# Miniprotein binders against p81326: the designs that were tried, part 15

Target 1, 226 residues: p81326
Amino acid sequence: MLHFGGFIMEINHISKILEKEREEYIRNKVEEYLKQGFSKDDAVNKANQSWRTYIGHRIQDVIYNLLKKFLKDSGLKVTTDKALNNRNLPEELDKVKRLIAINYGEYLFLPDADVIVYKVENNDIKIIAIISVKNSFRERRFETTYWKLKLKESPVTSHIKVFLATPDKDNEISYKCPNGKPKKMRIILEYELDGIYFLKEDFEETEKAKHFGKIVEDIIEISKKL

## First folded at step 2 (miniprotein)

Design W10
Fold by ESMFold2-Fast, scan of step 2:
Structure W10 (fold): chain B 226 residues (1-226), chain A 93 residues (1-93)
Amino acid sequence: as target 1 above (226 residues)
Amino acid sequence: SKVEIRIVVEKDGRYITYFFEFDSPEDAIKFLELIKKIIEYHNPDRVEIEIRAEDEELARKLAEEARRIAEELGLEDVEVRIEGNTVIVRGRK
């Protein structure tokens, strides 16, 4: 397919590359597990599980790079939780870290935020959004909602939008039941979060659940209100 | 701080680093057990724990605790390097 926006064209191209990468990755992992003495069925299951972990990290990196590229001309900056956990932080990132920190009595902790979007105004920093990237929901289905609820508790962080980005390849939250009702997990995530962005085409959009290609425009609009 | 601990977890070529400072060795030792839970959460391929203590004797004590935790997590080929008052413990799956 053809999309006229540069961002949408790149996400579509990356999706095709990741599909080819998956086939090769699974083939190699199945062979590896068979050599270790696993049965064919176990080798296939383990390879699929390994791919879900691998692709999760790949998707996080892709989203970071795409957002950094397409938001820079709008005066918006992008960083990662990995960058904020470095020992030596530039002053700007140290300020970002302080502005997303959550208070637990005597302790301050950072949310586990994969991608962070912020802007600089008159040397002051405004955090726009935190994006959590999930390839699957098998074991940590409500982690993102926990961080959203914690951020809402403080006037310093309550304005921060919390988004989920996911290919949802297993149709865990993009599927609708035959009667048109979304699954319970989808209902809860959409209710608690500020938005869900799918890296897939086959789903019904709502006000809060959208194609990933819309995230750039949405973030820019949010930033104008802050 | 009297003790600094840096933990690097690696999974599928990606790195996450945690950094902690403790005013007492006793607090650092207690927190090593909690660090075990953080490492288990990430289910990593490799782990590196770097501990900087006030003196070499304390570093050696902390090295043994960190080694024990790495082994309890099922990590193999656990390597310990001690350089003065700094300890590095590495393990893999």
Scores: ipSAE 0.000, ipTM 0.080, lowest interface PAE 22.9, mean pLDDT 75

Design W11
Fold by ESMFold2-Fast, scan of step 2:
Structure W11 (fold): chain B 226 residues (1-226), chain A 93 residues (1-93)
Amino acid sequence: as target 1 above (226 residues)
Amino acid sequence: SKVEIRIVVEKDGRRIEYRFEFDSPEEAIKALEEIKKIIEEHNPDRVEIEIRAEDEELALKLAWEAYRIALELGLYDVTVVIEGNTVIVRGRK
């Protein structure tokens, strides 16, 4: 039996920090926009738009750092697609990049893999999972699904688990209609992806749609089978 | 219809060649899993996979899978050469 109380406690602590950070960020941005000559209503709206962009990157960094910390003792390593796009890659990361890249004729592209989990055994690298972090689904709603389907096409990459992590604050995929049916986007994402991890409390759990607190345990179990 | 696959594995200056003929593309695709295992058992420094198919599109599809196999086996320096219906994938450490 594995104990993950420390991970859950750290998630709760970070959630409180992020809420305080939001209050300070909004106050500062409203002041900034007011100094630029915007009306109070416009300043508030612009500050909220700015926060939505900021928090997207912030959540991605938080998830990366949490997974890196809590997977270390299980022999698992964590990197990002940002790290893999750097020049002069260490040999290990160059190998990770080559094992996850998708061929488009004369071009190779990385999937949109905000966080990548892998392991090293006998100098061989095995990719365990990629995690797409989405703060909203307004424009690019099926992007994660596209990358899952591309990876599934090849026996080399078909074993790689593709997860979505999202706070879903606008209830875009965690809401159910009054008739009890999930929204079309939720049905498609849950069907095609290997899992959805919500950074929120109010949603209906399924086998594949879980609280983010379960992700470390799930990744460790998957890694044992590879 | 016909698919021909030639594989050359090289380790420490020693070369071994395998030749396979398949009556269908589906058989060739299934055989790539066994071919990967054969290459892996040799733990080569270099590999050359030559695929000859009925048309260039099929050859390219099979070459893409061969390219992925080379990467998965640690042969990260990969080149692909296209010559009509024949595609050659070369990987090395």
Scores: ipSAE 0.000, ipTM 0.130, lowest interface PAE 21.2, mean pLDDT 79

Design W12
Fold by ESMFold2-Fast, scan of step 2:
Structure W12 (fold): chain B 226 residues (1-226), chain A 93 residues (1-93)
Amino acid sequence: as target 1 above (226 residues)
Amino acid sequence: SKVEIRIVVEKDGRRIEYRFEFDSPEEAIKALEEIKKIIEEHNPDRVEIEIRAEDEELAFKLADEAWRIAYELGLEDVYVTIVGNTVIVRGRK
């Protein structure tokens, strides 16, 4: 139980670090764009867009490192789709890659699996969950849902839980309309996916939409049933 | 080549794809200005710019340049992602 208190403390600590990094990043980028001849408003807008790109990658790495650290004592292993795209794969990761690959006739492709949780029992690998990390939902609205539906088509992959993790800073899927109805995107994602974990405090929890602090306990519980 | 750039231009339901390879990041950055002119000629509704770089730090620098180009093309809804060494910038009017 002490492990989960430590997890929440590290999430809080990292959130403070990321906010300080944001302030410094934006300041430096605004100065850079001003030197290039952009107006103050344009420089600020460009700096914010640059930060959104940077923080998306950073959040993915943060989630990977947190899950790796806090799942280790439960016998669970964590990898990334970036690791699986390495040309020289260890036997274990090569097996992981094959167990999540989706068949498109003569081609095999990996789903959008930013973080992958699996377990090893007597050299047999079982994939527990894949986690898609999204900082924004503009162009890739239903990408995670598409991969969930594809994985359900095969007996090999149908048991794999598909989760979305997001700070949703722009309230794209945590916002409710004045009438209390969630947006269409939120309704579809929550319906089709196995869970949504928010890296923010201000939202209404449901059975499937939870604070990110609950993800470790949920994954461990799922792994015990597989 | 150390940098690969793929451009997809869409207008009125028609899709055109361009591919470029550069031996250096310097050449790639310089070429982005000419690529912008090619895109402008199509007056597109949507643009996708995909850049494959040798490392993540270079990909991040190229993402800033590709985003700038999308913005200067008058695209309102610009989305940028970096996955390892790959940068994808999508813009639409």
Scores: ipSAE 0.000, ipTM 0.153, lowest interface PAE 20.1, mean pLDDT 78

Design W2
Fold by ESMFold2-Fast, scan of step 2:
Structure W2 (fold): chain B 226 residues (1-226), chain A 93 residues (1-93)
Amino acid sequence: as target 1 above (226 residues)
Amino acid sequence: SKVYILIWVEKDGRRIEYRFEFDSPEEAIKALEEIKKIIEEHNPDEVFIIIRAEDEELARKLAEEARRIAEELGLEDVEVRIEGNYVIVEGRK
């Protein structure tokens, strides 16, 4: 049976693990850089940059595993864009890839689909949602909205929900200005995307901007309408 | 009632996309020869056709025409799927 309380408990457990993992990673990297002759300030800065790269991949894996575990009882399947770029692709995943790929003349590109949720009914594949996972927005602020707009242009892909999942630890889209207005990036992302799911507690919740703990329930509800 | 047709043709690992919008199913059917010419020009290994109609009844009617086009192009492995008001055709040599 599906248990949403269990999902929330597992998110909380993983958050604690990731914080301890961060502390150990930073400590070890600072030590390594100091041994290489860097100043204390440079060593700390380099360690923090190294962590940002590491945690980005780590969060994608966490989200993939959580969704795979908690959606399986609802008959939903989960894959990744990494799996779709495998050289020896099974027939089912080849069909998934074809149903989300976008054509640019002589070139074919996958959208920024870190995690893909789909279902199989009577040998027919329906893509439910793609989830873009962003640890930081520094250089790729509207990439997810670009892919949403491209997918919306095609009848094959226009029904696919495009979600953003992010811890937003730098408060890039969860911060409010002193006048109470959300930042421009938050306004645009929330307007264009089908949903934003935060892996943090302190943010302004709306109809489309929610705690990550609600994503499983939302995806199941969407899948029932297809 | 409007009809939207998306065609993907693949040959030697390359994919080319064509998009058409028609105000009626009758206009879409009349464009069959033009659509076939485009596909034939590419001599494709694979063809993927998506048709969006206003409702399921129209989609079922257009599914038969899409199947006929794929068969006339010599694509032996033809699969036709109807998803609500969408028709999806996959053809392979």
Scores: ipSAE 0.000, ipTM 0.092, lowest interface PAE 22.8, mean pLDDT 78

Design W3
Fold by ESMFold2-Fast, scan of step 2:
Structure W3 (fold): chain B 226 residues (1-226), chain A 93 residues (1-93)
Amino acid sequence: as target 1 above (226 residues)
Amino acid sequence: SKVEIWIVVEKDGRRILYYFEFDSPEEAIKALEEIKKIIEEHNPDRVIIFIYAEDEELARKLAEEARRIAEELGLEDVEVRIEGNTVLVDGRK
């Protein structure tokens, strides 16, 4: 069962938890760095850097658990790039890994697939979507579109939907033309990707740019057409 | 002081990705001429260079070198974007 109202409430609740976690995390990390002999400015900068790494993993875990919970009744399975990089990979996950890997001559690389949604039918695996999770866009801002374009080049991967999920707290891609100036990143990401799902209330909604609560119904609809 | 350089080479509608990782800026700068020769062999229609540096000052210096390489490869239309510690150079014929 989808429980769309409960799903949305869980997303809002998670956002509040992440805000509280940020304040506590930063305070604790600043104190730790001050104890190590760093200046106040260095301690704050290091704490903020540490938070960016931490929150990236935390948001990925939250998204993974929510999708796993709400998609299970639809016969859909969810995994992560972390799981695919285990040394002893179960047969099913080994097949998932092979179906999303991109060929660069002698090398095979996984795309930016923090969360992967797939289904199993008659021992065949069909990849439905990959979700790239970004807490900020300072580093590697063009990677997600690059991976989408690479996946489109192969008949094996061209059907795979590529989504971006982000709280976008710094309003880096929330609007196309803030203050009358085109935001190239928002325009490019929306154009090239199959969807952007925001973990926030305020943004310019379009057919492709939606509240994160919509992702469950969208994925289920896509899976039924395959 | 780690530097990451991603280069996308386009030729006749096909894309080739090169990835380079350097432990120092000095190593990255030294390798740029060798990287240029590899790209030059492809006679590209377009080259996109992504650089991830440890800080903004280093990113700006590497952006200038990447722009020069794109121009020397015969790409007449070169766009350079610098955002914090990241650089995008997009060169077209």
Scores: ipSAE 0.000, ipTM 0.099, lowest interface PAE 20.7, mean pLDDT 77

Design W4
Fold by ESMFold2-Fast, scan of step 2:
Formats: structure tokens, sequence, C-alpha cells
Structure W4 (fold): chain B 226 residues (1-226), chain A 93 residues (1-93)
């Protein structure tokens, strides 16, 4: 229970850090663009677009570090698809890569697995979950669902849970429809994926759509059933 | 302005995937003819096409082109499903 409370407190603390980081980033980028001769309106627009790109990578790093820290004492390990794309892999990560890679004849591709959770028992590796991190759904709306459906096709990978983690700041999948609950995109993502974890307060909770603060306990429970 | 096209071809249990990203709808439509040639070279048993477009109007236009290509490839049981900005096409021989 202390562990669960600590995780939620750290999420809240990081949210405050990211908001302060955003203010400093925007201020500095606006000044930079103004010095380059852009108008005030153009400088503000360009700074906001720059922040959207930056925060996408930043959120992935934050989620990786949080999960690594809070799953360690449960015997679970965390890696990233970026780490698995290194040319020289440790034996353990090479095994992880082989257990999640999808075979397309002569080609072998990794799914959209920004964060990967696995466990090691007697030198055998078991993949628990992969987590796709999205800060925007404007493009590639169903890429995560495509990878989930591909993983389901193989006995080797069909047990792997596929989760989406998102702040959804533009309310693209947390929006409520006046004549019902979610929009089509939310319905499809929730139906096909094993869970959606929101890094925001205002959304409609379901059994599969939860606050990010619940992800650690959910992963631990899943790992016990393997 | 961007369009994502994923082609999945399967033959004798072997699966081959192609991912294409285009900066304009016009380039994506033009590229579908080249993609058709690539699929023909594999002589597949099954073909799957997934297209993500920026809006529903463009998705509908690309769905019609993808259906035409699947039919020209001689595929049977061609199914086309459109969900918002996403197009799903499948066919078999």
Amino acid sequence: as target 1 above (226 residues)
Amino acid sequence: SKVLIIIYVEKDGRRIEYWFEFDSPEEAIKALEEIKKIIEEHNPDRVYILIEAEDEELARKLAEEARRIAEELGLEDVEVRIEGNTVFVRGRK
C-alpha cells in the first residue's frame, strides 16, 4: 500500500515539474524565434509546435523511469524499443527482442513498444506487457491496435498485454459524446487493447480505461498469473 | 497532409510487411499503383491494406482506390471497412 501511494505522489510531483518545464521552454523558444525575425504570433505558434514534439519524447522517458523504479522490487524489469534497436545487445535484451518481434517472412519487425515490461525466471524471459505512449492521435490513430492484433496471431506473443498511456490533452479519446459516452476512436482503442491509462484527471473510467496511477499494481497482478 | 499505408502480404504461411508514409494525398494515390506492382511480384494468397488519412473524405477516396487495386490483383472476398480516418482492406485468392 505505501508503494502504491508513493507512485501516485511521484506522478503528481512530476506533473508540476512538467508544467514549469513547459513555461520555461515556451518562453525561451518564443524569444529565440523573435530574434530570428518572426512575428510575435508566428513565434508563439512555432514555440507551441516545438513543445508538442519535445513533450512526446519527454513523456516516454518519464513513464520508462517511473515504471523501472516502481516495478523493481516486484522482480520486474523494464526496457524500451530504442534500447532493443542497438546493434550490440546484451544476451538478456536480445532474448526480449526475439520474444516480441513479429516475423513477416524475410522481415522481422518490433511492435510499437515504447516501454516493455518483462520478468526473468531461471534464465527464462517472460514478456508481461508493452506500453505505447501517445501524446497525440491526429496521425497513426490505430497503429497500437494493429500491433495488438498482430501479437494475438502467434502463440508466442498472444499472452502479451498491450497498453496505451496518454495525457490526451486535446481530448481526442477522453471526450464524452452528448448522446452517449465515447467517440468511435475511444471505443475501438478500448475494445482492442488490454487497457488505456490516462495521465489526466478528467475522463470516464471503465474496467479498461484507468488513471495511470493504477498501472503498477495492474502489471504486478498480471505477472503473478503467468 | 500525411498518409500512412501499411501493406501485409501472405503466401504459403510467409508474411511480408511494407510501411509507407506520404506527405500528401496526391503522392499516396500515385504510389498505390507502384504498391500494386510490388504485391503482384509476391503472388500472395492474402493481402491486407491499412490506410490512415487526415480526414474522412480522403479516407473514402483512398478506400475506393484500394478496393480497385485489390480487385485488379484478382483477389476474392474483398472486404473494405472505413472507421473515421482509417481504411481496412482484405482479400484472398
Scores: ipSAE 0.000, ipTM 0.114, lowest interface PAE 19.0, mean pLDDT 77

Design W5
Fold by ESMFold2-Fast, scan of step 2:
Structure W5 (fold): chain B 226 residues (1-226), chain A 93 residues (1-93)
Amino acid sequence: as target 1 above (226 residues)
Amino acid sequence: SKVEIYIFVLKDGRRIEYRFEFDSPEEAIKALEEIKKIIEEHNPDYVWIVIRAEDEELARKLAEEARRIAEELGLEDVEVEIEGNLVIVRGRK
């Protein structure tokens, strides 16, 4: 029914797999770049840059597969914005797309919804949560808050929870300043979003900022209130 | 006696919104008939009618009217949800 202990165990297992995958990825990419005629130093730098892009997509896939596996027994379904951008959409996904797409005059845009959790009851679709996945932070980190604010404007979409999931390996939003205050970025993101889920151990846990291991139970509780 | 009515029409991947505010329940009920014509014009795939009333009794009365409109429009799987002063009517074609 509910597999919270199994979920945490699977997260730990996947974390170890990802570390080994990183080592193999970097090794293979360095070999590729060396074969293309790059110097050893350039090959290593390019391999590291390639990994940064790769791991972003890889973490999204991991989160999608974990949520899909562990939410199905609760009657919850998971999809991605990539799936919603297919030209020929199944009826169910077409309904999901319509419920989250935002109209700007003659233009239609999907929010930054890397992973989408919804439920189906008697052909009625209820969107529960949108999860934005960030493996590193630049000024683009406020993009998620923009979509949260847009969704809040409508009574139809205002119930949708908007979460951020991140390993935050560079301590960009999990670090406290020397005076004990969180960074400005952390303060803004936590204030505007419905939650931040960290794929790391060292951070200040709050009502809204939690270990990723808690996301399944939180989503299930939210879905019960819909 | 303020009543707010939000209409969400989903058609061809787009969400079209209408917002109305009325000072009396009688005005809101009459407006529901005009709203039916707006929905008919769009021939939508999905419709949500969200009503915020002054109390639960009025919300139930407005929910009944909204359900009738949805049924007259030929919408299937019509669902009505009442949460205190809030009424949500959902349907699909």
Scores: ipSAE 0.000, ipTM 0.223, lowest interface PAE 14.2, mean pLDDT 79

Design W6
Fold by ESMFold2-Fast, scan of step 2:
Structure W6 (fold): chain B 226 residues (1-226), chain A 93 residues (1-93)
Amino acid sequence: as target 1 above (226 residues)
Amino acid sequence: SKVWIAIVVEKDGRRIFYRFEFDSPEEAIKALEEIKKIIEEHNPDRVVIAIWAEDEELARKLAEEARRIAEELGLEDVEVRIEGNTVYVLGRK
């Protein structure tokens, strides 16, 4: 039996590290802006804006490293869209790129996929899942849904699971309205995607909306059925 | 349990920045004495005090004490704002 206790412990450890990073980052940025002569309100606002940009990239890196570490023993490989856009692409990654690219007539585009999980069996590459990492939903809330629907249209890519991973610190999709109904964006994302994994403790739980700690187990189970 | 405090004093358009970091709540109480000394020394027109603590309740308690100190020293227009674990005390004459 595979043991996932270590993964959950690592997530809890990293959550504490990220909270300390946030506090330190914001304190340092507020200091910088106060020294530059900004008011209290302006300094705080600018520090929070800076943090939102920083944490987006940081969370993507964290998820990539966690999945790479914990899927390795199951024979699964992990890459990123950044790696697939490299100039000198290794043969294996070139094959991965071709298997997730979407055809638009004479043009071929990659989905906006932050993390990609695949396996190699008998010289064949099988794409297991694409994970979109969203720190906030303000500008591009349905971009992941668009890519899911496009992948679903082709027999080559229709099997690929599309997951959303998010801390949802702004409570945009994790909280219910006072009437007990989930927010519209949550309903749509959950309906169209294969799963939503929250990097937070409190949210409305469903079969598709889970704690991030379940993602490794789910991916391994999916890979065994391919 | 760490405590971080930053204070900016402004007098006649001139700004001076101070920063303190303490590893315990007991030591953080000494920061209130330093805040008082800084305000007394500079007699500022405006003060911004930012207080952060791992214990959010402690940050709010320290900020309330800082607000009282600012008021007692002539900064009667005092506003307190909370942003996460950081509490801001803005005093002005």
Scores: ipSAE 0.000, ipTM 0.133, lowest interface PAE 23.9, mean pLDDT 79

Design W7
Fold by ESMFold2-Fast, scan of step 2:
Structure W7 (fold): chain B 226 residues (1-226), chain A 93 residues (1-93)
Amino acid sequence: as target 1 above (226 residues)
Amino acid sequence: SKVEILIAVEKDGRRIEYRFEFDSPEEAIKALEEIKKIIEEHNPDRVLIYIRAEDEELARKLAEEARRIAEELGLEDVYVEIEGNTVWVFGRK
């Protein structure tokens, strides 16, 4: 019984669109760099680097839109840290921001919460989950885990689930070593976070490490217990 | 509070967390030695030590002491990550 077939089908459709976008993006960027006087090899390398930056933001937007669409009928709302950083916030979003902000003396900081899922019941806001979206783990690999530890310190935020969503195209945390052991980074992230959702097929599945196609049903089940 | 230390110990699937705040670096360094006693009592399979210091120099000094404590407790695999004034020490048997 596949209740979320529409979500999975839309993920598969978008993955094909993103691959087509990649080919077109790289072709266009190679042409631009060649016009600037770079060699063919340098133009290709620069185009690939540019794509890695572009796709990071693109995946975050895709995840936001997919979750907003597929959680709406369950009474769940979705926002972004970018929306929460607007100077003039609606009252509802101002409340969301206050419920996830972490106190550092005179300063309040938002966690690395690219996407935030919450619900509103009787004018009270309950944060369900925050999702960190990472395209690469070359830098800031434990930032999400740091924010998870900070959220655990407060009774206001300790219930909030912290998830990582990643295509992990460089196999930085989905790779299984020849001796059968995961890499240290994978072990630490899986241990400390509430879940890792992969936007790829080739990974070692566990109770906490799943295909992204399962995230909607998991979030809905979590929300029913709050 | 000048220094914040969180220690998580895990044994047989149970995780217990201890949080400490110190107003001086000297008290924080001494407290790492005393916190070692609590960790020894639990005989954990895994330990996580999180430290937030006032500056990067103090963070690096505390990271060195926390690594030493993890090694003294017989944890075979120790990973240390330093991000500005924040330190992570993860140890496991």
Scores: ipSAE 0.000, ipTM 0.195, lowest interface PAE 15.6, mean pLDDT 78

Design W8
Fold by ESMFold2-Fast, scan of step 2:
Structure W8 (fold): chain B 226 residues (1-226), chain A 93 residues (1-93)
Amino acid sequence: as target 1 above (226 residues)
Amino acid sequence: SKVFIVIVVEKDGRRIEYLFYFDSPEEAIKALEEIKKIIEEHNPDDVEILIFAEDEELARKLAEEARRIAEELGLEDVEVRIEGNTVIVWGRK
């Protein structure tokens, strides 16, 4: 459909913008560190570390805005865990927070829900999907998997789809292996999660591991069954 | 029996989460020493340690280790809660 075609075009446009943004960001940060007295090599290394942190938040914002724009006409709403952590919540978002929170006795904790998709029908809220956005996997390898397993334990949250979205720039889980075997982390994540969406072109698609451009149609299809 | 450990550290508005799974309690206890060092290096404002054991007896044993780790991290406002097979440790500097 034209709707889905527009989504793919906008993803491709954003990818080019992010490449230019990276070049400008790195250049500016290198100059900043050089002015602070760091060597050129140290300045470059620090600028690259700064970019890795920045792009993580930037990708979350991009995914949020793209999903908000392209799911709007399907009656679906999008929010973020950042919005849910505000001190003063609108009634609707307070309900969303309560429907995804995991109960630990007297405590309620939010899962790793960078982006949350839900719908409102007859004043009832149904959570469709939670999307965890990862730029790297070094210290956060199975965080999303843990939250998926916890959500499955409750009848209130067991229907919620848990997706991972990642550029996987370092090919940590989206490599083509000469012997045909995926890495352990890829196997576990794909097995336990409801889907992995890659913001890159160079990988082999499976039933659950897809190009990010397919996420809108998948979410709409899921929402129709709820 | 399997053990799952989730550790959340917050520093200057940044949240870093670690998830570990172990085939035995002995492996989990050994790993907690390395995890403690990682947490210390972050010098966090807030720390949460969540431990999920297969049964209540194991949870109680792991709660003692989690309490020791929290105390050794220099956390001042520490709460330790055991709910069935779950241990929750929450601390602030």
Scores: ipSAE 0.000, ipTM 0.145, lowest interface PAE 18.4, mean pLDDT 75

Design W9
Fold by ESMFold2-Fast, scan of step 2:
Structure W9 (fold): chain B 226 residues (1-226), chain A 93 residues (1-93)
Amino acid sequence: as target 1 above (226 residues)
Amino acid sequence: SKVEIRIVVEKDGETIVYTFYFDSPELAIKWLEYIKKIIEEHNPDRVEIEIRAEDEELARKLAEEARRIAEELGLEDVEVRIEGNTVIVRGRK
């Protein structure tokens, strides 16, 4: 059964859990850095940077579990780039890995595909979408865009949708033209990617920039065309 | 001129199918090395390559490339059939 209301409820519940985790994490890391001899301001700054790294992996796991739960009734499967880098891969995942790899001469590399959605029909695997998860845009701002452009170069991967999922807590890409000034990062990401999904309520919505609650519906519609 | 390449790989009684679409025959030929690598990594018992082209002249040209790939993969008993715009190449270990 397809049920989008439950998906939105789960997102809201998880958002509150992550807020509590942040407060506890920051408190503990500030104490740790203070004990190492850093000033209060340096300890806070280092704790915030440590959180950015930690939450990046944490939110990837959250998104993976949500998509796996809510896409299964539509016959869609979900995996991660971490799973694809395991030494002993099941045959199905080995095939998924080969179908998303990008050619760099004698080398093949995986894109920044934190979460991968695919379907299996008569042992034929079709990759539907890859999702890059970004908690902040301080570094590697256009990495997802780079992978989208590389995937478009190959007939093997050109059909794969590339999405960005982000809470964007710092409002770095939430609006295209706040105060009349264009935000280059938001404009470029929206232009080049197939979609941006926000894990927050306050953002400028467009055909390609939506609340994360819409991602399940969008992926299912894309899969029907393949 | 669009080209469709369907690869059927059989190993230990299991069958895997891959389908690739190309906007040009030149692009299809360029990516045959990538397709060859996918097949090699499966270490298959049997392979079938089906190519659907827009015309018979193009199908014949692609049949030669597909046969070369099958032979380079070390497959034996390589069979090539051309039926109009469709090419089927089969091989086994």
Scores: ipSAE 0.000, ipTM 0.169, lowest interface PAE 17.2, mean pLDDT 80

